# Designs tried in a protein design chat: VH-VL binders against b3m1f2r157to386. Part 2

Target 1, 230 residues: b3m1f2r157to386
Amino acid sequence: LSRVPGVDYLEHILFPGEVLPFMIDGSLFDDEMPGLDGLIFGVGFPLMQPPEDNPHKLYGVTCQVYEKGESGRQLVFYKSRALQRIVINCDDIQGPPQYIARNPTSKCFSKVKILPEYFLPEPLKCVDMGSMSRFRDIPSMRDKYRRYQLSSTPWPADACQEYAYEEIVERARKKLEIHKIDTMPRCPIQLSFWLVRNLHLTEKMMRLTFLTDSVNTRLQLIGSTLKEES
Below, E stands for the ipSAE of ESMFold2; O stands for the ipSAE of OpenDDE; V2 stands for 0.75 times the mean of E and O plus 0.25 times the DockQ between their complexes.

## First folded at step 1 (VH-VL; framework fv_sotevtamab)

Design sB4 (at its last look DockQ between E and O 0.02; V2 from the best seeds 0.00; counts 0 for: pae E 17.0 > 2, placed apart)
Fold by OpenDDE, look of step 9:
Structure sB4 (fold): chain C 230 residues (1-230), chain A 123 residues (1-123), chain B 112 residues (1-112)
Amino acid sequence: as target 1 above (230 residues)
Amino acid sequence: QVQLVQSGAEVKKPGATVKISCKVSGYTFTDYYMHWVQQAPGKGLEWMGRVDPEDGETKYDPKFQGRVTITADTSTDTAYMELSSLRSEDTAVYYCARDYTIPSGYTYAFDIWGQGTLVTVSS
Amino acid sequence: DIVMTQSPDSLAVSLGERATINCKSSQSVLYSSNNKNYLAWYQQKPGQPPKLLIYWASTRESGVPDRFSGSGSGTDFTLTISSLQAEDVAVYYCQQYYSTPTFGQGTKLEQL
């Protein structure tokens, strides 16, 4: 885990799917590594405000190197792609996130947690459980209720469709038409990340979207921004 | 607009029975649990019980069990709370409150409240 | 029943200052399956019914100002008003709905 030199992270939250060119000191990578192709490293966002309930978390993304560029005297150009959202417990890092921000060339190692794109225990699809809803408040029946709820929820694409993300796509398409962008990811997960960057959302919305572990909720957030601008 | 409108203030003698109504508008009555909450003057909130308007199923706090009856009339979209054997300690404002339904189902958080009904029990 | 205990019982805060109210549950209200805290915060002004502010411990109800925030997990929770406004003078209650709903005793927030 490191702040990659050459990239200004002060104002940038990176999302999965983004291509990231960066310059790094070749000494940061062990010469014994069989190759940089496929190398995965973490990029943290120390200045991103965490949720209030998680003040000791460092959020970031995993990045995979897929191309080595031109080599300078001390710096080597690499291309990478962000893969997954991650969260790090700051206690697992030597120094607080602020330290990392002040020391961008420092190499850190930490256990990371990959953030989910949706919560399976809580169905994305809002289903009227009807008479079954009365068991929600019964502790002894809670698990049964949840299991029933889960079994009745189509995953994952059908659940996402329940949120009418097609409408969001259409609104986004109209907005992006001016920019001659006519193609969007079909996968809701990819779409949710793609839209954030291409719609040029505010920092606040970017942060909220990034911190949201539900693809449906992300799309709803994004959708809300489109309505406000119309 | 979603609204819960309760019946007016009541004055009762000890041992009497009071029945308060809560009429709903702006949403499907049977889609949400209706709860009743007691608040004595200058005191906190106490949950009394709830009814499922769909089938009339009820749940009560043990403190009120045996004296409270909560019912729902789907024909008039009205919930009722009846409290018998009234005591001076039952002097309070009583609220009906709708259960806040989230994607996970009924939660027993309350997003919509009635205006409250004062019941005074005095000899 | 899960017992909810708030602290302090009363709080006086100057306008523009931060107000912090704590709530402790006798048992965890965190549901392991969905990792959500079944906790809500309410605001009640004199002569009015309670108003829902926060649910799931940290999610603001629609229409609630950004200055209100909820935090915590398990058994310890906090309601924070980042900058007290005159209209924020009220009694605040925490409530768990992990099981049969129970309320804290309330915290009276006054203006200094």
Scores: ipSAE 0.000, ipTM 0.483, lowest interface PAE 14.5, mean pLDDT 80
Fold by ESMFold2, look of step 9:
Structure sB4 (fold): chain C 230 residues (1-230), chain A 123 residues (1-123), chain B 112 residues (1-112)
Amino acid sequence: as target 1 above (230 residues)
Amino acid sequence: QVQLVQSGAEVKKPGATVKISCKVSGYTFTDYYMHWVQQAPGKGLEWMGRVDPEDGETKYDPKFQGRVTITADTSTDTAYMELSSLRSEDTAVYYCARDYTIPSGYTYAFDIWGQGTLVTVSS
Amino acid sequence: DIVMTQSPDSLAVSLGERATINCKSSQSVLYSSNNKNYLAWYQQKPGQPPKLLIYWASTRESGVPDRFSGSGSGTDFTLTISSLQAEDVAVYYCQQYYSTPTFGQGTKLEQL
């Protein structure tokens, strides 16, 4: 388990890639240390329902400080970015966690478990299509190309379709503001978190997408919400 | 128009089982918890349990644990409450009630209620 | 289990007069992180299901007249009807939803 030097509470779910600004009492907890630049700390979501309703588990993210802002006499402003999903056994928490929005004045730490991100590349893109590959990017040939892909793979057709996330991307573009689309990542892992942040999902769907370790499943969950909107 | 329509009144003998339906219309069934509340004649309200229609997860009051089964059928947008081993003190009106589901498991107040179903247990 | 206790058990009030119903919880229903009291008030008329009046201790549900107000925090809560109307004759329940929902025993409000 990795140990992080802080565990703070956040009253909503934060996804990897999001910015978390905060202030901390520098006069009480910043003795003899350089600033917090580069520090990695944990943020837990005490209001998020764990999968088994286990009060001993606290889900959250790691955050890394990347910017120190102008500060007042007692409070130092920092910006951090969420990096990885974590789970904490509450029995491992040492010290009193505080909500980060209330300008924490005490330090606590815990061992954390980094949650994995599993992604299986789209199986149809791994099939050798030979001379048909020249038709891959031609829109009018899409259905014909797809039929040849399906006939060439040992995978069941339903499984192949569940891994095809390009259609999810296109449906999401119909619902997103143009300036957000320009920031859309190409990495499927980053894309899955970006979509959750930008599509304004229900709290229930945010919990479900946060708790899945499968990026493929997360993308399909997101895609299901787009069918409901269309 | 949001509605919770319950099945009709029932008369049962002690030891029998009753199953009450609550059919939803006017909102997305899977977005809200469905709760069940008992009210004995001339008495107050008692929470029995709830189901999350999206995944079928349930919670029950210990008073009813083991005798109550709450389910949801998303194909018909209908919740069910089944109470077994009926006793005379189970004579009551039973309500379904909706609350807004949040990821942390915190409930909200019950904003929409069914019309109630009278169950009479008599020998 | 959080026990909810209402007082009085019954109350008779003349039209136009102020009615006050109290509710006490066995432990705090204030969640300090969001500063909200997870406390609701319901009105129930004979032969009808309960109707939500107030949630988060003091927020009126849509369509509830301004004469209904809720106050209090932590463990002590009050429902006030500033000027009783004939249609306000009902049983009133408080309910906590901080944890497993529990209701007060009810307060029967009658017209003198």
Scores: ipSAE 0.000, ipTM 0.418, lowest interface PAE 17.0, mean pLDDT 79
Fold by ESMFold2-Fast, scan of step 1:
Structure sB4 (fold): chain C 230 residues (1-230), chain A 123 residues (1-123), chain B 112 residues (1-112)
Amino acid sequence: as target 1 above (230 residues)
Amino acid sequence: QVQLVQSGAEVKKPGATVKISCKVSGYTFTDYYMHWVQQAPGKGLEWMGRVDPEDGETKYDPKFQGRVTITADTSTDTAYMELSSLRSEDTAVYYCARDYTIPSGYTYAFDIWGQGTLVTVSS
Amino acid sequence: DIVMTQSPDSLAVSLGERATINCKSSQSVLYSSNNKNYLAWYQQKPGQPPKLLIYWASTRESGVPDRFSGSGSGTDFTLTISSLQAEDVAVYYCQQYYSTPTFGQGTKLEQL
């Protein structure tokens, strides 16, 4: 687990690559504030369902401050960028989070678990579902086969259907302004987040694309929205 | 093979400090919170606090905050609980207990317990 | 602080008979977003530390006999031993982990 010196909360889902600007009122502090340049802090999403069975956990992102300016006499403007998806361990033992805002200057430290981004360059070949009935012939697999009811439960005809990476990219190009296309990343991991940021997905689709650790699955989810909203 | 082995019984005078150890074996010490629980015969089980052995972060019950200090030494896989300003009402068995940690996080329920350390506070 | 109250304080049950222990919390330990009750049950035999029996109000810990079952939701919970065995004579505690952990006062189960 990593640590962050402050946690804030946001009523929207923030994806890696997005900019989160914020302002601090310097008049609220007695002393000179420590430099916040390069500070990494957590941003949690209270409106998302907390991770499995634990109201003390919150989905979120890490954000890093990269720019400082001034707005007015006592207000200081900061720009931060979301970097990584995380689960925040809310160590407050005051019941489930009251979803109270924490700012980057918060004196409460929260543990965070960085969520992985898995990407397979080539999708794994999908096997014919009927052939999986052969698990019955493998002694170590017989109990698993019975448990999963392979070959006895009909599967949808499109169970092995996947959108090609190039197809997703080309469909996205057709829906986006030319000036935005110029900023499209070539790294599939960054592209998956960039597409969510720029395609104005529904709240349900944003939640699903945020929750998956598989970049391939995230791209497939995005691809499905591009097909139906042609 | 998971074991939590605590130090032996202590007899202390009022106002003294006691420090109890809990040595861990059979699992990765830094992966689980270590909690401390007091069991006084007349008051039942009371959670005192916990430490994260990975970084030494602690949380205490307000009743004990200011008197209790919980620490962890990763070089010896040992957790410690130090209780100061002892009173006769602190006479109790003290347990270390491992957090029942699930993939989604720490639960503050307890799956493995030490054998307990009796601390007697008497004049 | 959530206060946990058990009843009865003690009970005596004959071997093979059903034992029922109740636990009440001063406020709900049901988290509405995941529909889970943050409640555990422990068994403590004389001279031994507590042993986890049940978590999430009704999920048995690995290795715990199926004669032990937990039920209830919100503020009212029950631990049931369907057919008492001699080794089940112990003190039983409920514990909430919805907020700062608190335990019930314990129920002493004796053999008639």
Scores: ipSAE 0.000, ipTM 0.456, lowest interface PAE 15.2, mean pLDDT 76
ESMFold2 (binder alone), look of step 9: mean pLDDT 92; pTM 0.944

Design sC4
Fold by ESMFold2-Fast, scan of step 1:
Structure sC4 (fold): chain C 230 residues (1-230), chain A 126 residues (1-126), chain B 112 residues (1-112)
Amino acid sequence: as target 1 above (230 residues)
Amino acid sequence: QVQLVQSGAEVKKPGATVKISCKVSGYTFTDYYMHWVQQAPGKGLEWMGRVDPEDGETKYDPKFQGRVTITADTSTDTAYMELSSLRSEDTAVYYCARDLYSGGSTHEIPLAFDIWGQGTLVTVSS
Amino acid sequence: DIVMTQSPDSLAVSLGERATINCKSSQSVLYSSNNKNYLAWYQQKPGQPPKLLIYWASTRESGVPDRFSGSGSGTDFTLTISSLQAEDVAVYYCQQYYSTPTFGQGTKLEQL
């Protein structure tokens, strides 16, 4: 959140499940504060933009307001939770238009596309074009297959290792506090985001794990970070 | 019985926008792509684009890219095609059509169209 | 885009006689992994939507009479009506679905 009374951009990356608190200064309204409970709004991440002066698309998340608090007569604090990865201002990208507020105080709405989370039952070994080619011919999976193929962050073949789900979980247990481990989800999709939220990853690794639509690839990237020689 | 029922004929001025609906019944809406096909008077069939009702992903023919928007509403089992900046050459019958499902292996699902709507005539006149 | 070219543009055939319509694709529509031709044929009567007759180049859609048959592979395809009936007077279209769907320009079949 970089601005009061509204939020347009966030200087760091938010993953689904993270809490985003924000503040609105009531003195900036001509009348009473708007009711924001349940409001869904967009938050963009400049760190995810292409290295260009004026990029046409912006990666981000949807956030939903779930709690209201107060810090003073004119300051109202809200809590929101990130729900889904999105692309904002993506007129060239396919998908039904969804309009969400740019920020909680804005009357401006942006067209967004919600990014999918793909999970294969088996752990990823490396890119298996032969077995995955079958998804190309399924009507409901055809564009999902193409997006998965194009959005996957390729890793060097010699570094593309197969990771058992249980092995990643055990490596994570060694690095995390006991109370954090107790909150670890069983669902691979939720686990992939939970691991990113609770592990200290480099900026590059956070970008790679955010940009992939493949949960298997995200888990593999996290697993490679947790792996050590001895 | 599988049916695609389209909205009625429209008359529009040049520069206007038209939005046509296609309500489906008799099958699971999210299992099949929904396509839109244009047929100008006395001319052949031209594919415009399609939507995946499950996730809303669309694909458009470059000729219509930028003017066409195809959407799906799973709560009402209805697909929509919106065409903007209408010109006289957009006068045509517009069809919605479902992908054929022939069964068999995943490699055997065609993008041929087995069920078609009745068509919607859009007339663009000044 | 794959361009579909039909011949002839129009055809007149007597009742009970054989009608043959040809369709040529600018590129092969045969997919090597499943050995199938991604080609369909449609019938369209005035005021009606197209009706699917044949898919996979030679497979008849359910409810389509035996007199309709499709043949060919790769780039050259034929729709044959073995014995023309009055109800078969229509415009016929071929369509490829190997890539982004494209249709032929149509062949008008009339009774001689």
Scores: ipSAE 0.000, ipTM 0.385, lowest interface PAE 21.2, mean pLDDT 74

Design sC6
Fold by ESMFold2-Fast, scan of step 1:
Structure sC6 (fold): chain C 230 residues (1-230), chain A 122 residues (1-122), chain B 112 residues (1-112)
Amino acid sequence: as target 1 above (230 residues)
Amino acid sequence: QVQLVQSGAEVKKPGATVKISCKVSGYTFTDYYMHWVQQAPGKGLEWMGRVDPEDGETKYDPKFQGRVTITADTSTDTAYMELSSLRSEDTAVYYCARSYGDYELPVYFDYWGQGTLVTVSS
Amino acid sequence: DIVMTQSPDSLAVSLGERATINCKSSQSVLYSSNNKNYLAWYQQKPGQPPKLLIYWASTRESGVPDRFSGSGSGTDFTLTISSLQAEDVAVYYCQQYYSTPTFGQGTKLEQL
């Protein structure tokens, strides 16, 4: 099987909002290279599979291709952005299973479940029908695509919740580079992921903050690292 | 506590059809693939095919394709394997076994049924 | 199909001694992108179904005694029982899942 090396598994953790650049060498394919604009695919993190866990579980994120660059005749560079946390091959997670491409050039689809956030995120580009049309073209996946789709719901307004995060924002400002502070989001879900991306946390803390479904718990974990480094 | 319980032994004549069942308990039936594996006397284990109970999608080994039909009934959490045009060479123990992945994800079998002996003789 | 070949076909080992079973695949079952070997080992006792012992070539299934270990990469794999117990007398099978699942022919382990 022709696969894009090193794209479907990542040795570090990606959080929603983070950019995943990758390169495809056209010489790796005997056939015509597929178009990738708007494609949603899955990226798994083997680092998050400790020995005592179910080995079938693979935590990861959905990624959507948003930019294409060309450097040479054979090399094509792409940029994708992580959208939602998922678990691949899980029997414990509530909700309907979804199907996504295992990597950008894969003809194979993995059964995945979207991991919820306690506060629903603002709509993500994953509801763009153009980026999901490929799933309807696979005969065995067409009915599952109709029943199950990757999506997010509108983020509810919560002024009280906003005030609860001011303390964490103030603590973070003391640790962040000044130029990054102006780009800090105010929405709790986006803030929680943005902080993990910008605070250079240990791998242990990144795993803990990724695994929690509670935005408040994630922010509390991040907040604990801001009082004392590590 | 995961259990896969298969139907009892069958004796069939050449040309007949056999249908055996595998009833599961202790987990969500639709979250795992159900496979069927043949073990002929004095021979090893041969994968026959699998079904995804969530949507009924099946995959078969070419050796059995055309004679085997694998199905799943989510109302009773039961998988079935039907083998037609039986020959004496089909005499074997048939196992159901579950996997978390399908044929391009990890397909190792963590739980197995107890096996069903099918004897084909005149 | 990937062909799995085990050696020896049968092996007799005294209680408390080390048992070694080999498995060779006709092509590599190592996926370079995730550095995983798509190989499992099973134990089958007479009248019983196979029981999963090892997956990913070296990861022991929950509840399997630590005397069982798997090693190897690519095309050559080994199952080792460090100190044979009477209950370990069985037929052992390797299985690849890099492509459509295929099993080795089995190795019968007997007490000497």
Scores: ipSAE 0.000, ipTM 0.423, lowest interface PAE 18.1, mean pLDDT 73

Design sP3
Fold by ESMFold2-Fast, scan of step 1:
Structure sP3 (fold): chain C 230 residues (1-230), chain A 121 residues (1-121), chain B 112 residues (1-112)
Amino acid sequence: as target 1 above (230 residues)
Amino acid sequence: QVQLVQSGAEVKKPGATVKISCKVSGYTFTDYYMHWVQQAPGKGLEWMGRVDPEDGETKYDPKFQGRVTITADTSTDTAYMELSSLRSEDTAVYYCARDLGELFPYYFDYWGQGTLVTVSS
Amino acid sequence: DIVMTQSPDSLAVSLGERATINCKSSQSVLYSSNNKNYLAWYQQKPGQPPKLLIYWASTRESGVPDRFSGSGSGTDFTLTISSLQAEDVAVYYCQQYYSTPTFGQGTKLEQL
C-alpha cells in the first residue's frame, strides 16, 4: 500500500459524525500542553485504496477536537469528531486546497481537498409539487423549483419508491433498536452518515457510500442493501 | 533542495540588541517550526526557542525568556532571532534549525550555517 | 528539565577501530504509548553546524554511513562507530526531545 509520509492511518473507515478519542502524554512538555481545543487534523484510510491508475490518491476525514476528557498526572484524554470527507495530496479534484495537521501531535501538514456533500431536498414521490415556479428566483429555493420540474417528468412507480427518502428511513427503522431511532439526525447529510455508522454494511458497501458525493445516492445505496437483507 | 541561509557575523557592545535572520528555501516555510540554538565558544548546544511561521506562536526556554524574541516573515520566508541586553556570555554562534514537523518532538534535520555574535566592550 | 550527560568527554580511537559514546538522561525518554525513545545524535565538525545522524535512538538519517549505529532505551543510550574513518573526527552530541530539547555536553572524538 502506497503511503503518504507522516499521515496517520486508520485501519477502518471513519465517517463524518464518528467520535475518535485519543490520549497525549502531557510530560512531553515542560509547560501545560498548548490548547488543542478546536484543532483540526486528518486521518487516512488504506481501505480506501484508489484504483491502480492513481496509487497516490488517499481518502480520509478531518477530525476536530471538541472536548478534553479526564486527565491523569501525565495523560490527557481528548475527544474529536470526524467532520468532512477529504482527499489527500490529489491535484486532480476541483476545489480549494486546505492544509490540515496530520494528527494532534504533528506539526506536519498535508494538502487536502474537502469533498462536497450534495443533497436534493425532498426526493421525487411521483406527486405534483404544485405551483413552485415562484421559487426560481430565490437561490435557497432552487432545489425546490428543480424538484417541481422533475415531478412533471413521468417516472415508473417502482423507481419513485426506490428514490423515496421516507421509504429508506422506514427500512432502516426495521433494522435498528427503538432507542437508537431517537438519536437519528434530522439533517439528511448527517443522517446518511449516521445510517452507515449504525447499520452492518459490507466493506464494499462502506467504500461505495464513502466515495459518493451525492447524499441521495448514498441513501439509495443504503436502501438497496436493506432491501436485499429484507 | 532545502537551504537555511543566515545573516553575517555581528560585533556588539554590552547592553546592545542583535537581530539575526534565517532565510529558507526548498520547502513550504509554514509547514515546519523554526528553532534557534545557541553555542558558546568551546561549549555545547542550548535550545533558545522556536516560532510557528503559520501563526507566529512562539515558545522560549526560561533561561532566555524576556530577552529573546523570535519572529517569522512569511512574505520573505525568513525567520528572525532578536536578543536584547547583550552580555559577554552571549558571545556565541547562533543557529537556526528546522524540526522534522512533529508538534511535540523537536529534533533537527536541517541547520543554517551559523552566525557568530561577539559581545565585547 | 531533562539533563543529558555524555561519557567520556573525549576519546581517541585508531583508524578502523570501534568507537563508543554513551549518553544518559536524568529521566526516561521512552514514551510508553508508542514505545519510542525520543533521542537523537548529531555530529559537529569545527566551523560547521551540527549534522543529524540518528533519531528515535536507532534510526539512521538518510545518507549517513552504516558504520554509525544507535542503541539503548529509557535512560541509557550508545552511539557506535564500527570502524573509525578519518572524516569521523568530530564532536558528537546526544539530544532528547521528550520534553523541551536539551543536549549533552558533547564528546570529542579524536584519531589516535
Scores: ipSAE 0.000, ipTM 0.415, lowest interface PAE 18.8, mean pLDDT 74

